# Ledger of designs, part 6: VHH binders against FAS-associated factor 2 (Faf2)

Target 1, 346 residues: FAS-associated factor 2 (Faf2), of Rattus norvegicus (Rat) (q5bk32)
Amino acid sequence: MLPFRFTYYTILDIFRFALRFIRPDPRSRVTDPVGDIVSFMHSFEEKYGRAHPVFYQGTYSQALSDAKRELRFLLVYLHGDDHQDSDEFCRNALCAPEVISLINSRMLFWACSTNKPEGYRVSQALRENTYPFLAMIMLKDRRMTVVGRLEGLIQPDDLINQLTFIMDANQTYLVSERLEREERNQTQVLRQQQDEAYLASLRADQEKERKKREERERKRRKEEEVQQQKLAEERRRQNLQEEKERKLECLPPEPSPDDPDSVKIIFKLPNDSRVERRFHFSQSLTVIHDFLFSLKESPEKFQIEANFPRRVLPCVPSEEWPNPPTLQEAGLSHTEVLFVQDLTDE

## First folded at step 4 (VHH; framework vhh_7yz9_2)

Design q6 (from a17 with Y100W V102L)
Fold by ESMFold2-Fast, scan of step 4:
Structure q6 (fold): chain B 346 residues (1-346), chain A 121 residues (1-121)
Amino acid sequence: as target 1 above (346 residues)
Amino acid sequence: QWQLVESGGGLVQAGGSLRLSCTASGSTFSSYDMGWYRQTAGNEREWVAFIYSGGSTTYADSVKGRFTISRDNAKNTVYLQMNSLKPEDTAVYYCARGEWELVTSGYFDYWGQGTPVTVSS
């Protein structure tokens, strides 16, 4: 008898424990929390009508996050489908026009059935003792905190009074947090303004320095150009002087006045001075050019003209005269005056 | 879009170590609380470790002193460093996003696909 029933009963208890362990409650799995909320909303509307507080259309976590961000109260309703008071509460209290108005104007409203995974999860977190169940949650002491619990059947007027009492008792925490956020924001703006002012000042100083440096560089470059032009002019004059001396040293000796194969040529320079020199008839006109070029009074660039007939003498190699003729070939066999024309400025 | 991808699971001998990683794709996750859960064949998911967005951590009694949860917000990644592994730690490990601020047991609303861990005796 009793011993056999006792043994059977303990075996049954062990079997039930093992079965519970092996067969997990599907409500403990959170796979589609948004779908759970939407499904609950449709089921609620089918049963109680469309005149109800506006359901938050997201997960419990999202509702908490939004309430925290907006510094608003979050009202959580956990619906017990099988509880005897759920229908009366929903029809007569939760869906009363004055209750709907209060909830919609003052708080976020999240609701789900405990028979759905999302609602079951929230139930495990909030640990309600009975239905209907309402919890009011808000940011307090840096945490989303349950500041009020309403458990069991409640009439509309009492519900309004209780929700208002809970909000009034805790509103100062939300006001304090708003002030702290505004202070933090103002401090951040001030820091950013100070940083921007500093960077603007630094950039202005750098720009001023860069413009001064550019000004100095332009001035220095102009001074260098003037200096280089002077140096080039000095080198040109030195080269010219050296070339004149070289040509003078390379000139053939002047023929004797008694040499019958020589002629005296008189040159009229651009400054109206006259210079004379004797040349052999067989000498190239290049000797005449070299002689004139070697004179201090000669222009840097010149040409030699003869009269009767008027003509420019080819005294330097050219494409027309690659080999300049001799004095005799050029018709310079008698003493005559040749004219030196200044071409330096052409 | 938000996706959680776990990695780092595998076969290890008792007394060994493994590091699990969970990388979030899409939204920035530095503001989210993150946790690790595990599930053995035929059993419900068990909470293992939790890291708050503020950096605070909490652990199941079975893993305290052996496991360490951490996060790298620059990489959108949460880690579970598992030391002194036991055969009882054999499970599929899941990463989850949730909100811890309300209760100590926490609430998680987004899950990864899981990464298997087998500890040989």
Scores: ipSAE 0.000, ipTM 0.186, lowest interface PAE 11.3, mean pLDDT 81

Design q7 (from a17 with V102L S105E)
Fold by ESMFold2-Fast, scan of step 4:
Structure q7 (fold): chain B 346 residues (1-346), chain A 121 residues (1-121)
Amino acid sequence: as target 1 above (346 residues)
Amino acid sequence: QWQLVESGGGLVQAGGSLRLSCTASGSTFSSYDMGWYRQTAGNEREWVAFIYSGGSTTYADSVKGRFTISRDNAKNTVYLQMNSLKPEDTAVYYCARGEYELVTEGYFDYWGQGTPVTVSS
């Protein structure tokens, strides 16, 4: 009969295995890891009191991240609710005043029950062999590394000695990483300052070149303006000379002194010189203006005045005199003295 | 919620090059350290390269001088430039937020799905 009994138990074990496979452990699904930690903390305090190491208020992943960032040791406690030594360990070792003081001063402390999904997940990662279980984790060679494992019941004095030994053996790695981070930060800051200084220098040089270019353009424009004015003045003088020559060519010939209709005019110029010319009584006063304009000695702008009575002669077409009168109509005698007044400075 | 998506893997001849990309969806990408890991047939996942939030980089001895890790915080992307590839580099390459060696196969909250790289001889 014994062989049949063992065969039956084998079949039952297979059936139980199949049921586990079909229905996975509900602890395998982590949906509220922070809630798992908070609920464990409340359960712990209810059972062991409020005098305990300060629980890290966050997920295992967050605790690892903060330990790495701060370059601190992380102490992980996995609570085995069903293990015979868990109560003794928590009451007599973990919650001992000197142990609490050491943990709170030197490390981050993360703890959870393996009956909670978050604690179960961490249990699968750390693969503890027995309870109570503690793991010391720190950044070593750029990886978060388990540097110590404490498995099984331990007394408070031995716990302090073991934790201190683990920390002392590994503190050099955290010091090295701190110095390396400081060196990298200093190098980054220095490179950034050098890049900013280079760009500022480049912009300053470009600004100096821009100002020099603007000053050169300003001088060029000034020189061009002066040259343009010079050219315009030369053209003006050339046009004036051509107009004088044209007027000279168009002057009617002087009448004979024996002509009874001839008028002899003596012009007194502003430079005290005198010019004499004969005109016909039937000619327009414009002929007098054309003659004077054609002379090199004449002012650029002038008017002609007669005396007895004193009057300005209309020798240039105007709105009042669109057709200037003849010498006879203007009342000139057979011999006249006319005065040329310079208007160039007016 | 953070999601990591790797791309750029494939088949390449020995001595060739590949560039892997990993795009993160989530806030505060620039504040996180990022790493590349690989898993070869029959072996556990191993670290390849790491880039800190400040831009400093570190490499495994097996890839030093051949691989370059970089990041673009504006695009929430981390890259792995792989040069002078060897048949021994054949693996599935994973992107990870942070540098945690204690993560097992059942603990993938901050890992991508991986991108396969095969180097022929």
Scores: ipSAE 0.000, ipTM 0.228, lowest interface PAE 10.7, mean pLDDT 82

Design q8 (from a17 with V102M T104D)
Fold by ESMFold2-Fast, scan of step 4:
Structure q8 (fold): chain B 346 residues (1-346), chain A 121 residues (1-121)
Amino acid sequence: as target 1 above (346 residues)
Amino acid sequence: QWQLVESGGGLVQAGGSLRLSCTASGSTFSSYDMGWYRQTAGNEREWVAFIYSGGSTTYADSVKGRFTISRDNAKNTVYLQMNSLKPEDTAVYYCARGEYEMVDSGYFDYWGQGTPVTVSS
């Protein structure tokens, strides 16, 4: 019926729609959000003085993060510089001593002018209808949630009553979240303790098995070493027996008692036993050693001593005596008593 | 520096479908929450959908059951699949990087230039 008016409004709406997207509000570009907060605080103090609630010294997102972490209420004040009631609200309500005390003791307080990019960004999120504007935000159902909105001029007593009412109505959610966080932390601690106890038990069992294997291996090696030493000892005894038999076979026969060149030697062994044998004066003292070595009663290592004067006879080749002397050269008489000294430990 | 570029808008008939894409050129895309917002003629920008870094999603009541938000961290891209479109869905759609979700609206650090969607009746 009214094509001119409908056409006019349609074109105007399209034009406004297009213009908004062609020329976005410069406040939509936040480049220095902390600077926006500091600048607002400075201008606030110049207008209203330094007696005010403590401003959160960070971005809106940081304030939300800290409120969530600490499970505290976040009070957001959006300042409308051009609104007629802003000055009265700030001077008479926000900066009242009892209001300052309440805010400082119970909540984080974030505030900014909507003329600043950071404040404008928050304004777009909270979508206030009028000024002065306050929003109470807290963690509820895993999300930061607006639990209260105060719009328009309010007196300090009413402000205290409204903020207290909002907090009292929602404190139960923060208490529940604290209990849930504590329960989750206790469950994680218990699970870690159980896991650590299990791993410690498993480690202890593995260490016991390792020690048992090492002990078994050590015992096996010790038994093998003992067996090898026993076999080596038996072979040594067999070799010693063969050497004794060879020396015995290589011994010259005893001279007859009637031979004028015969020497009768009586040997006193370390075990107090006595053995006697005849030798020729022309034979080497090595024959005496070979004879004694061939006896089962002889020590494994020994030396032969004569008395008057006491002396060790060179019956084995040495550096001093590379060719041991004959019995005659050694000064032995037709009947001698020689002493066999055990040197097994020397 | 983060840049967000939206694409996929256009003219579609009521009951039709469109898939919007938003590609981010910044680093650490996978660690950020992402959202879609729209602005209709004569109205302020409103939240449409959020997707958290962990993959959880949430939607405005007006689009729940019709729109699906998703992401591809390998391509630094977030998508908005719009089904059963209505004339009232006509808006310029914006992609944004969000820090936190509010029940009434979303908070965002960065947003793109927007992509227009017109749904004819």
Scores: ipSAE 0.000, ipTM 0.206, lowest interface PAE 10.6, mean pLDDT 82

